# Ledger of designs, part 27: VH-VL binders against b7kms5

Target 1, 80 residues: b7kms5
Amino acid sequence: DTFETVRNTIRIESEVDESLRQLCHEERITKETWLEAAYLYLCEKPEELAQVIQLAQERLSQRKAIADYKRAKTMQERFL

## First folded at step 1 (VH-VL)

Design x6 (framework fv_miptenalimab)
Fold by OpenDDE, second read of step 3:
Structure x6 (fold): chain C 80 residues (1-80), chain A 128 residues (1-128), chain B 107 residues (1-107)
Amino acid sequence: as target 1 above (80 residues)
Amino acid sequence: QVTLVESGGGVVQPGRSLRLSCAFSGFSLSTSGVGVGWIRQAPGKGLEWVALIYWDDDKRYNPALKSRFTISRDNSKNTLYLQMNSLRAEDTAVYFCAHRTYEISFGSGTYSVYFDYWGQGTTVTVSS
Amino acid sequence: DIQMTQSPSFLSASVGDRVSITCRASQGISSYLAWYQQKPGKAPKLLIYAASTLQSGVPDRFSGSGSGTDFTLTISSLQPEDFATYYCQQLNSYPLTFGQGTKLEIK
């Protein structure tokens, strides 16, 4: 069988990325294979997957909120 | 070829215990992604999910039955078990074991799970 | 818990008819929906999974559609062997739950 990979740009929150990096180092795996494995594992457990999705949605909302705050601050500073 | 054969059913009095077995072939419960579950059907009624065990020994239960029923496995014997305690009349049913599998479509990013193979069931009758 | 409601509970039809059975989930279950066929004294048989994917070996007169909360099983042209009871099942979240069933009878 052939195994083809694709390149992705993944932006991870700095603290999470550091923790994940450390885990991967200790377990002799890569973040890439971790993500693959985690996804495949969760695909087999719908309840857990739903929980992860909910968490992911919350984190996305937080990112958006931060982005909005930064934009608002920039706009505010512009009018000072 | 996947096959599942239930056994252990019978007539018991309320309050008694019974252990059902499901001998399976054509797959291994140690294979990643594999699950096996119990589904029961009271006489003339619909299907009710009872429990599921995953390849990694993780278990899920119908909340209504969790306190009395225990699902387990013996990989060396390719056998699934259902320990039923404190049996009640409403537990009277045909008990099926079923193979649980999955499919992932990486192109669409979708995945699915389903019970694709079922045994013929074993009958449990709880009566005084 | 997610409640699955099938309609109708009973359906009478003739050979050659096109029939549809619906299943409604009490909340969104995406495409985690399976359809089973059961004949008297027999185990259920998987027909459709992922809401619309036909299980291998199942005749293509069977089809499934829907996503979210509303799903439909369709038999394009009923055959004598299709008279049975049909169940939907959600596999979106635990506990796994079934519809109450639809008995398809000969008219």
Scores: ipSAE 0.006, ipTM 0.699, lowest interface PAE 10.7, mean pLDDT 90
Fold by ESMFold2-Fast, scan of step 1:
Structure x6 (fold): chain C 80 residues (1-80), chain A 128 residues (1-128), chain B 107 residues (1-107)
Amino acid sequence: as target 1 above (80 residues)
Amino acid sequence: QVTLVESGGGVVQPGRSLRLSCAFSGFSLSTSGVGVGWIRQAPGKGLEWVALIYWDDDKRYNPALKSRFTISRDNSKNTLYLQMNSLRAEDTAVYFCAHRTYEISFGSGTYSVYFDYWGQGTTVTVSS
Amino acid sequence: DIQMTQSPSFLSASVGDRVSITCRASQGISSYLAWYQQKPGKAPKLLIYAASTLQSGVPDRFSGSGSGTDFTLTISSLQPEDFATYYCQQLNSYPLTFGQGTKLEIK
């Protein structure tokens, strides 16, 4: 046993989580080991890592925009 | 190219046992994520899933058949087996073996699963 | 078990017709649905998976739609080689189940 682990809580888009869960089931791995392997693999490939970071930034921006829109719409409806 | 060829069918009396084989090529059942299964079809009837085996030897069965049927494989021979025990008249059918594929769609990340390649089938007739 | 019901069980049509076959699941299966074509004496052939994705090599006159519980297979302009039996299958949960089949025959 050489591994010290940390527990993290993350929130993932439902459709993505379902797909990842199925992949892990097919390959007989866990989401934890998938995440570790994906990060380690990408650290060896800087051009691909940069593309993943860009996608992550785009997804984060999209989630914030959607949340902001829904909040604004709710407030507007309360004011008639 | 992926091919699957079933064999071992024939006429057998009720209560007897029979073992079907499926010789495959173009893929390895030791390859991560691969699965192969058995689907049967009674004369003039529809398709019924029998069993599925995954690359890591994990097995799934139709609950109606689990007590009498056993799926297994021999990776060194690229062969899938279906052991059928206590055969009944209602087991009369063409038995197909089929390759199960899963994929993750580029861009969307959507998971999909389906049977993409099928053998020609082998006929099992259970009668006295 | 998830029951798959096809409608109609029998369909008569002419070459050039637009035909649709419906498949209904007894519970939600998202898009984990495949359509197969079977000709007499032959093995089934995959046409569509993930409810709407056309398998490589399948003519584009075939299309699939739907999600959840209601699904449709459409052939936009029926050809002579399309007269066959069509089956839907859910791959959402075990046991895997198929519809009873729809036999498409010449009018």
Scores: ipSAE 0.258, ipTM 0.812, lowest interface PAE 4.1, mean pLDDT 91
ESMFold2-Fast, scan of step 2: ipSAE 0.013; ipTM 0.707

Design x7 (framework fv_nepuvibart)
Fold by ESMFold2-Fast, scan of step 1:
Structure x7 (fold): chain C 80 residues (1-80), chain A 128 residues (1-128), chain B 107 residues (1-107)
Amino acid sequence: as target 1 above (80 residues)
Amino acid sequence: QVQLVESGGGLVKPGGSLRLSCAASGFTFSDYYMSWIRQAPGKGLEWVSYITYSGSTIYYADSVKGRFTISRDNAKSSLYLQMNSLRAEDTAVYYCARETTYRIEFSGDSVTYYMDVWGQGTLVTVSS
Amino acid sequence: DIQMTQSPSSLSASVGDRVTITCQASQDITNYLNWYQQKPGKAPKLLIYAASNLETGVPSRFSGSGSGTDFTFTISGLQPEDIATYYCQQYDNLPYTFGGGTKVEIK
């Protein structure tokens, strides 16, 4: 055993997961090794890494906005 | 508990059409790639097609490309194979099967693809 | 397409015998090979995946080995219920392809 690994559980959008699994199927790699390779590659490319971080921030903001709207509606129903 | 049941097979004339169905139960159908595999009487196995979780990506064997269409309805836990322009060479028992997309082994990451659950099959006979 | 050649096409053996089936790929497939068992009138059943890994619930008398282009499947201590046709299948590239099958019978 030459590698020390950590087990992670992550939740991603189902459509993205399906696309990634198809890529892994065609290339005979795993999601875990793709993630490792992508991160390591991007660490050598600061400009590209910054773009990826921006996209991640935008996706997180979208999810937060949806959650906030749902909570606002619940509060309105409570105080009607 | 985990089960796949095919239906829709029968006798059809050359040039005809037939639609096969595969009903899944006992597992989360929408989490699995699904395949169709066929077997001509007294012959070996031949992979026909697969479809990804949402149905966005589909692949066909060259022998059926342009004539067969694979589809799925995740709300009904069902897989379909629409077969058009049938030929005598399409005579076979048709199996639906669930495909495991990847597996992690203890020596490190390893990708495996295998059909771990198969239906009982449905016979399609193409003859005059 | 990757061609899978299985041998022998059929064999007869006695209960308790060691049975070996071989499968040869037309190009290097590393260990991307599965073995299935099909009993008369039934659907195929997965026995071995990734050349050498035993599927859950499958008896330990079944084993697989090999890499590259040459693979073997072994039944140690053949039992009456092992009468079936066995198929290898590669998943290194699309389309998936199966070997021609090996019919195992009891003498």
Scores: ipSAE 0.005, ipTM 0.637, lowest interface PAE 11.8, mean pLDDT 85

Design x8 (framework fv_maftivimab)
Fold by ESMFold2-Fast, scan of step 1:
Structure x8 (fold): chain C 80 residues (1-80), chain A 127 residues (1-127), chain B 106 residues (1-106)
Amino acid sequence: as target 1 above (80 residues)
Amino acid sequence: EVQLVESGGGLVQPGGSLRLSCAASGFTFSNYAMNWVRQAPGKGLEWVSTISGYGGSTYYADSVKGRFTISRDNSKNTLYLQMNSLRAEDTAVYYCAKGSPEALLYWLSGESYFDYWGQGTMVTVSS
Amino acid sequence: DIQMTQSPSSLSASVGDRVTITCRASQSISTYLNWYQQKPGKAPKLLIYAASSLQSGVPSRFSGSGSGTDFTLTISSLQPEDFATYYCQQSYSTWTFGQGTRLEIK
């Protein structure tokens, strides 16, 4: 088979992007192939997959908290 | 149970080379940065080198840059330190230490710490 | 490189005493500071990370505080097993240890 690909745009933290870019450069791989390999590997490792999902949920919660804080600060400066 | 076991230390003459190994077990090796820390007899701790979980990033203390090379084999759960051009001041116990989990994603900005350490292996550089 | 200076270099204390050890960074490191305990002939043990977070399994008599450049490790009631050398470590820009504080029986 030929592999059909989908073009996706994602936004990640700049420090994570810098670290991932360096990893990809030094190991001679691309962000796309790293993402595919990481997901496929983790799908075969339930314990490790659970750890990654936990980290992802924590990061999502942190992003929400930061967004909430920034909204509250903006309101405080304008109306409170 | 996390376990780190160092080996490869010994007596070597100035200008010589040694290769240290650290065998890791009890955790997902590739998810953690790994570190080498040394301690000269009767002296304090000195960080030597760090390698990221996948091996893409390496860092060295100024005292060892150009002489030491850190590497890892994730398929064997083993950390290495290749030491070249050894000098008397490199005489120390060399410890292998496990980094924190966040070193994988936040290794330049996240909180990092060395939570588990091996027993150490003695390197003596003397004539 | 960030330099870490501990004080005192050595101190003598008795069981039951409150002991404080300080660590100073040559530049601001926020809360990126760890504390380790090392007993003679043994590997170091992590006590505290992120300046004030107690590592699991470490007795509650150990506590850390500080931010920026000045940090303190406190042992609220010294026990016989606490006689050891203590090291601080910055993790803000690579890793640098302090020179160590030797805690001896009085």
Scores: ipSAE 0.000, ipTM 0.606, lowest interface PAE 15.4, mean pLDDT 84

Design x9 (framework fv_pozelimab)
Fold by ESMFold2-Fast, scan of step 1:
Structure x9 (fold): chain C 80 residues (1-80), chain A 128 residues (1-128), chain B 107 residues (1-107)
Amino acid sequence: as target 1 above (80 residues)
Amino acid sequence: QVQLQESGPGLVKPSETLSLTCTVSGGSISNYYWTWIRQPPGKGLEWIGYIYTSGSTNYNPSLKSRATISVDTSKNQFSLKLSSVTAADTAVYYCARDTSYEVRFDSSGYTIYAFDIWGQGTLVTVSS
Amino acid sequence: AIQMTQSPSSLSASVGDRVTITCRASQDIRNYLGWYQQKPGKAPKLLIYAASSLQSGVPSRFAGRGSGTDFTLTISSLQPEDFATYYCLQDYSYPYTFGQGTKVEIK
């Protein structure tokens, strides 16, 4: 029996990647399997899933605000 | 297969507050910027502002003193309130999803935005 | 605010024609530009983002080009369903600003 897999390219914060890489090295797992396990675990825990989604929304909002600020600097604009 | 639907009054009296709601169906409201755009009859498009599901907003400076955008993730809705309306606010009001796209240039990359899904629009007439 | 100027304001064309619409930004916006199609009585539809990237589901006869301040939308072989008003939008800086629109009419 084989697993059907897809290739995804994702970009994450360097500090987060370094921390996750260290965890994976110490526990002898891969980033792929950690991601799968984390998602599957959270799907079984709705309250924890909601908290993770909130954190993800906040992080995405911060990334967009930074991107927006970089775009707006030609207008001498500052916003958050 | 996300769809957006505007709802609100067709007629608002001068000096009152215009209130519109956009209902998102077929997908989650989370992780997107949501925007309001208007179009006076026979004229072009004007961006009003956006909201992210965390509550972060940005407004067109021309409307900032009168416009408030809010989001209710439990109802999968976001709303626009525009105070002190005049005849100049008569327009079709659209809600839309403000989607980010990553543009890559080999090792370089940056984010661009576009309005990929729009509601059908709702006409608001400001008249006594 | 960044001003977006479209030309022409309107044009008449026949099915099968090549149509080019121009959009000019008052300052450098790189490739932070989208093109939208609006048919009478309907909401606008995204055709192109990032100046030249075709939105999924949009026919390949639509093509966007340009960067910086000068942009074009080309329809290589105009179809009956393409008679509409076209708008450019810059998303480089707030507030987002649209061009005034170009109406593509029959004949």
Scores: ipSAE 0.000, ipTM 0.619, lowest interface PAE 16.5, mean pLDDT 85

Design za1 (framework fv_pozelimab)
Fold by ESMFold2-Fast, scan of step 1:
Structure za1 (fold): chain C 80 residues (1-80), chain A 122 residues (1-122), chain B 107 residues (1-107)
Amino acid sequence: as target 1 above (80 residues)
Amino acid sequence: QVQLQESGPGLVKPSETLSLTCTVSGGSISSYYWTWIRQPPGKGLEWIGYIYYSGSTNYNPSLKSRATISVDTSKNQFSLKLSSVTAADTAVYYCARGRYYDILTGYPFDYWGQGTLVTVSS
Amino acid sequence: AIQMTQSPSSLSASVGDRVTITCRASQGIRNDLGWYQQKPGKAPKLLIYAASSLQSGVPSRFAGRGSGTDFTLTISSLQPEDFATYYCLQDYNYPLTFGQGTKVEIK
């Protein structure tokens, strides 16, 4: 066959992963196929895609703020 | 592609200052952390310190009293000086780039120089 | 300073084997861990960053897992070119600290 795949390693929040695992188990699908289907579906729906991108940007900002705080706190604890 | 190349004397006398330069080519020195890492023969890796292109530095506390890292953005170079050397400082010295493009991914060392052996002996 | 302990210190495995290397931090480091491969006489090469993210150009047989204090690097289906020493590195806090290394020898 001419179908090719790539391997990606991604990190997501544990609560989200647990919820997605339950969905995949109940519906008899895999996380890989769910991700592919979700992306393809959203690519056909520009308004919904924009909403998902906004949510992604918000979640990224929250994670950056938390990561920055943790790093700064660790460095501060080292000296103070 | 980005390349790093260490240069400096391969032989340094005890009590003198070890001086190495890393030349960066194929990319700007700006917007990255630049680090020195060493490896004594047959042993593991030890982080020495870094410099952000703006001049901010941080050092391994075990070496802080002796180590100085500096950057020369006009030459696209950064350097390490390690004073009062002893035989324990004999090692292969590597320069490397820390890729701090994303707070979530840290600063992995994505490009390394080939390493230069520095032997401390009289 | 955060101490990084790798196990085993060395191992021998056959081509095609699954190899797992463990790295343990003396305190929580989130996912701020990288894995590096060093072949004899060469500079280390980044394989994995942020505990589980595969560096561009690295074969998919390499995988990292873990968070907090316990981390693993797995090589599925070991290849001859995987003969090397592997190091973990925490980049959570200064000083940055490496594990002592795990030497993989291929039979």
Scores: ipSAE 0.000, ipTM 0.591, lowest interface PAE 19.9, mean pLDDT 84

Design za10 (framework fv_pozelimab)
Fold by ESMFold2-Fast, scan of step 1:
Structure za10 (fold): chain C 80 residues (1-80), chain A 122 residues (1-122), chain B 107 residues (1-107)
Amino acid sequence: as target 1 above (80 residues)
Amino acid sequence: QVQLQESGPGLVKPSETLSLTCTVSGGSISSYYWTWIRQPPGKGLEWIGYIYYSGSTNYNPSLKSRATISVDTSKNQFSLKLSSVTAADTAVYYCARDYGWELLSTGAFDIWGQGTLVTVSS
Amino acid sequence: AIQMTQSPSSLSASVGDRVTITCRASQGIRNDLGWYQQKPGKAPKLLIYAASSLQSGVPSRFAGRGSGTDFTLTISSLQPEDFATYYCLQDYNYPLTFGQGTKVEIK
């Protein structure tokens, strides 16, 4: 096996996905190769990587709050 | 390195309240979901519930009427109280971190406490 | 609640064997499935998340496959430290539910 790859399923915000799709189409690249390139680039720039991690933590906190509300509502509708 | 440690009485009398605390060390309790899971001797794992560091909770419906999970961010701890216990509540109780379940589109309990045996007996 | 059924409940194997454990969900759960290893007297350890993604630090001999309702965990070449009980967990919907476990024993 010359190149080992892994399959991973992730969910991203629809607005972000639409923007990323447009970028990939215009530049003739795939989402997979863009993700790999972005990560590798950031690994070479620790200060920028730290800023990206901070933004990611903020977005995750917002997403968890929304998910918690949705799950509570689903549980009430199903089990109440 | 983040570590979790359970503490609380190893013996609880029937009809009383089981009370356990999980201490988080080596990292902040903030920005994560924290969960309780139990395992009766010789049996499988049962999810009890979670708490987000902001105080939001969700419980297994089978335990919802008796279970309360709380968080104390100033002490870097979260706790489980289970009321009206019976012999069926005898189990090893684990606390764990749910690291990136929303991000990863799955539950990922990446850090666990060592577990504490709670026996319900007269 | 979503029922998770594991098979077999136990199996006997030798070092070097290929071991396969199956987990079935009572309804579609996409790839919202994890695999955990538990050694006697110890807390469970996360091996695989999102059905097929290997947790950092876990040996490459562990592999997960599947989506929807049918999932497998494969250990390609069983090592002495792999004798343990393995659990699957669905996180598609609350309550979170584990399979009943598969015990991998020395032959």
Scores: ipSAE 0.000, ipTM 0.607, lowest interface PAE 15.6, mean pLDDT 85

Design za11 (framework fv_pozelimab)
Fold by ESMFold2-Fast, scan of step 1:
Structure za11 (fold): chain C 80 residues (1-80), chain A 124 residues (1-124), chain B 107 residues (1-107)
Amino acid sequence: as target 1 above (80 residues)
Amino acid sequence: QVQLQESGPGLVKPSETLSLTCTVSGGSISSYYWTWIRQPPGKGLEWIGYIYYSGSTNYNPSLKSRATISVDTSKNQFSLKLSSVTAADTAVYYCARLSWYGDFEPYYYGMDVWGQGTLVTVSS
Amino acid sequence: AIQMTQSPSSLSASVGDRVTITCRASQGIRNDLGWYQQKPGKAPKLLIYAASSLQSGVPSRFAGRGSGTDFTLTISSLQPEDFATYYCLQDYNYPLTFGQGTKVEIK
C-alpha cells in the first residue's frame, strides 16, 4: 500500500548536492521526499513559485553560458 | 518551435557570387552553431561550414577559399556567400542549427532543425 | 578528412521488415555520429545523435549502436513512412563528413 513511484535521474551542482545532503541527514528525510514536499508546497503559493522559477531560470542561464563557453573552446580545439 | 527558412536568388551566373540568407524564427539565434549544407541533384550531402553566433567560423577545406558565412544577431539571420561559382555549385542549399547535447564534456552535436532547402542553379 | 562509408548503397524492403544499415569511419570517432533521414524533396531529419541517443519525437523502432569506427542503424519493423534515404554524419573532426547515403526502397 505505498504510493506508485517513478525513478528519475537528475544532475545537480556538487555544492548544492552537498548542502542538500547535509539538510536531509540532519532532518532525517530523503532527497525524494524533500523534492516532493518542496514542489507541493510551492504549487499552493503562486508568488513564491514565481520566485523559485526565476531562480531556476537564472541558474539554467548560468549553466548554458558556461556550457556554451566550454563547447566553443572544445569545438575550436577539435576542428582546428 | 524554431524554424529556419532559406532565401536568395535561385539562379546565379558562372563566375559570380552565390548569396543566401537563413532566417531563424520562433527562437533566438544566440547560443548555437549555425551551418550550411548542400546537395547537388542526385547526389549526397556536403557540409559547407558553420558559424557560432559570436561570429567564429569554420569551413570545409574544399570550399574555404570561396565561402564566407556571416551572422546578424539583431535580425536573427545568418548568410552564406560563395564566390566564383561554376556548374558544380548547382545544388539544393540547406541551412541548419548545429545543437549540442550534454551539460559537460564530452559534448555531442547534431543538426536538429533544418530549413526546407532552396535550389540554386548556376547557368549562363 | 574522415571518410564515412555506408553499406548497402540501396536496399529493397517490405513493411514489417527489420532493416539494418551500416556506417564505417576511416578513423576512430568515439560516439560522435548522427543518423539522418531524408524523404524525396524534403530536408534531412535528425533521428539519432551520439551514435545511440534517439532524438525527441523519433519512433522507438529506430535504434543506433556502435562506437569507434563501426556503427549501425536498425529499423525494427519498417513502416510505410520509413522509405527514405538515410545518412550518417561524423561530428568528431573538421570537416564534418556525411556517408554517401543508403536508399531504402519499397520491394
Scores: ipSAE 0.000, ipTM 0.618, lowest interface PAE 16.5, mean pLDDT 86

Design za2 (framework fv_pozelimab)
Fold by ESMFold2-Fast, scan of step 1:
Structure za2 (fold): chain C 80 residues (1-80), chain A 121 residues (1-121), chain B 107 residues (1-107)
Amino acid sequence: as target 1 above (80 residues)
Amino acid sequence: QVQLQESGPGLVKPSETLSLTCTVSGGSISSYYWTWIRQPPGKGLEWIGYIYYSGSTNYNPSLKSRATISVDTSKNQFSLKLSSVTAADTAVYYCARDLWFGESPYYFDYWGQGTLVTVSS
Amino acid sequence: AIQMTQSPSSLSASVGDRVTITCRASQGIRNDLGWYQQKPGKAPKLLIYAASSLQSGVPSRFAGRGSGTDFTLTISSLQPEDFATYYCLQDYNYPLTFGQGTKVEIK
């Protein structure tokens, strides 16, 4: 038997990717299996899952703020 | 092509430190893991440890208290020091490139020719 | 550490023979196993990775099988250049561990 997988394209910050790649090599696992294991582990830990969701919301807010800033700057430069 | 070459003294006295250097040519040491493997005469292979070009290391627990691997990216070299040697450390020492994995299988693709180190008074 | 047990430790064979070497892990290692060939006086050479994937440039007479704990390397129709010592290596967990080796000698 084989399990079925889906291919996803995910954009993450370069410093996080580098750290995760090093961890995966040291532990002899892949980024894909680390992601699966982390999610499954957190699903059994409601309090920890809530904290991770909070961090994710904060990071998303940061990305939106940066995107909004870049859009405003580009518009200003284009029309001035 | 990428080539690896071991160098260092072929004879080390008991209780002293064994010191070897691996010189990488034909490619950059950056962005790869590099490893040391040894083979006592007439016996099998033993993994010693690895180093990532950034300086991160991992060692065989059996050797961790005595082994130190270091990297010098400016010289395209990495080195092994093994302290407090005994006759049991007599072996051919190989350096090898350790391919990173993530999405890929892991294996050693380039090896040095090996250098014999004898521990004797 | 994961213990790798190879059998036999040595075997005698003739050119044209089918040779099978076995490697057993003390715990499940998925397909994280490689096979290396070492000729006298030389560094080991990778033959097979991920238990069954043939390295580029390696003759098709070499084949690996297995998963979990039990693995085999088969050489169909042994050639003169195949007389060597063969090692399995588990790359599932650190420390990396090799089998003891199987020496394939001419009869």
Scores: ipSAE 0.006, ipTM 0.647, lowest interface PAE 9.6, mean pLDDT 86

Design za3 (framework fv_pozelimab)
Fold by ESMFold2-Fast, scan of step 1:
Structure za3 (fold): chain C 80 residues (1-80), chain A 122 residues (1-122), chain B 107 residues (1-107)
Amino acid sequence: as target 1 above (80 residues)
Amino acid sequence: QVQLQESGPGLVKPSETLSLTCTVSGGSISSYYWTWIRQPPGKGLEWIGYIYYSGSTNYNPSLKSRATISVDTSKNQFSLKLSSVTAADTAVYYCARVGYSSGWYLDAFDIWGQGTLVTVSS
Amino acid sequence: AIQMTQSPSSLSASVGDRVTITCRASQGIRNDLGWYQQKPGKAPKLLIYAASSLQSGVPSRFAGRGSGTDFTLTISSLQPEDFATYYCLQDYNYPLTFGQGTKVEIK
């Protein structure tokens, strides 16, 4: 009677994790069931799914820009 | 109860490949991450890498070029190969299970094998 | 890589003592920290996960505290079987990194 499951390990922003943890505590659900429900819900709503993908792309772009900036700054400091 | 047991040669020559197997008994290898940790004599613990039962791996960057972890679900086993070994690879090698709690992922190692000493010497 | 530093490297204590060991991360790791006990010649054993959660079967005299960069493991009334080396492990980011260990010795 138990669903067949797979384990995955992800690293997300601390603020997002804290907010999600609080939501899960208040609603008496787990992070895993929230993730499953969110994905399944969005798969039935193509326009909303597209918006989530756009946000994900923007967040990835921001993280890359920050990483690139930090790398450039570190290189500059090391060669000074 | 789930138990893990390491097996493999206790002596490996420099430049050769170190090969170890971890056998899982008392439970299924499926649905878990499995990991290798080593400990040089008299020193601390070093994480080598892990594998998910489906085959996905992640390695310590210091060992990534030499380490390969694989899984055989039909035999309930997972293995470590470490190529081009040197004396610095002499250590007790442990296999362990990555635990899980209340729907939150954990990289907590809740079950460990006994460890096997691998000496790199000519 | 996140550097984990334990203090002290070793300590001497007597049965019944309250022992506290500290683990410091080089950057914030939230509560993604575990504590492991290793007795001579044996494999490590998980004591605490998520900084403060006691593993099933571990005696209640073991307690973990802390968040961010500073963490402690306390043994409230040291027993003969508690003389061992203790390691912290951060599981916040890869590679996973252990502290250098704290050896708890008989005084």
Scores: ipSAE 0.005, ipTM 0.626, lowest interface PAE 11.5, mean pLDDT 86

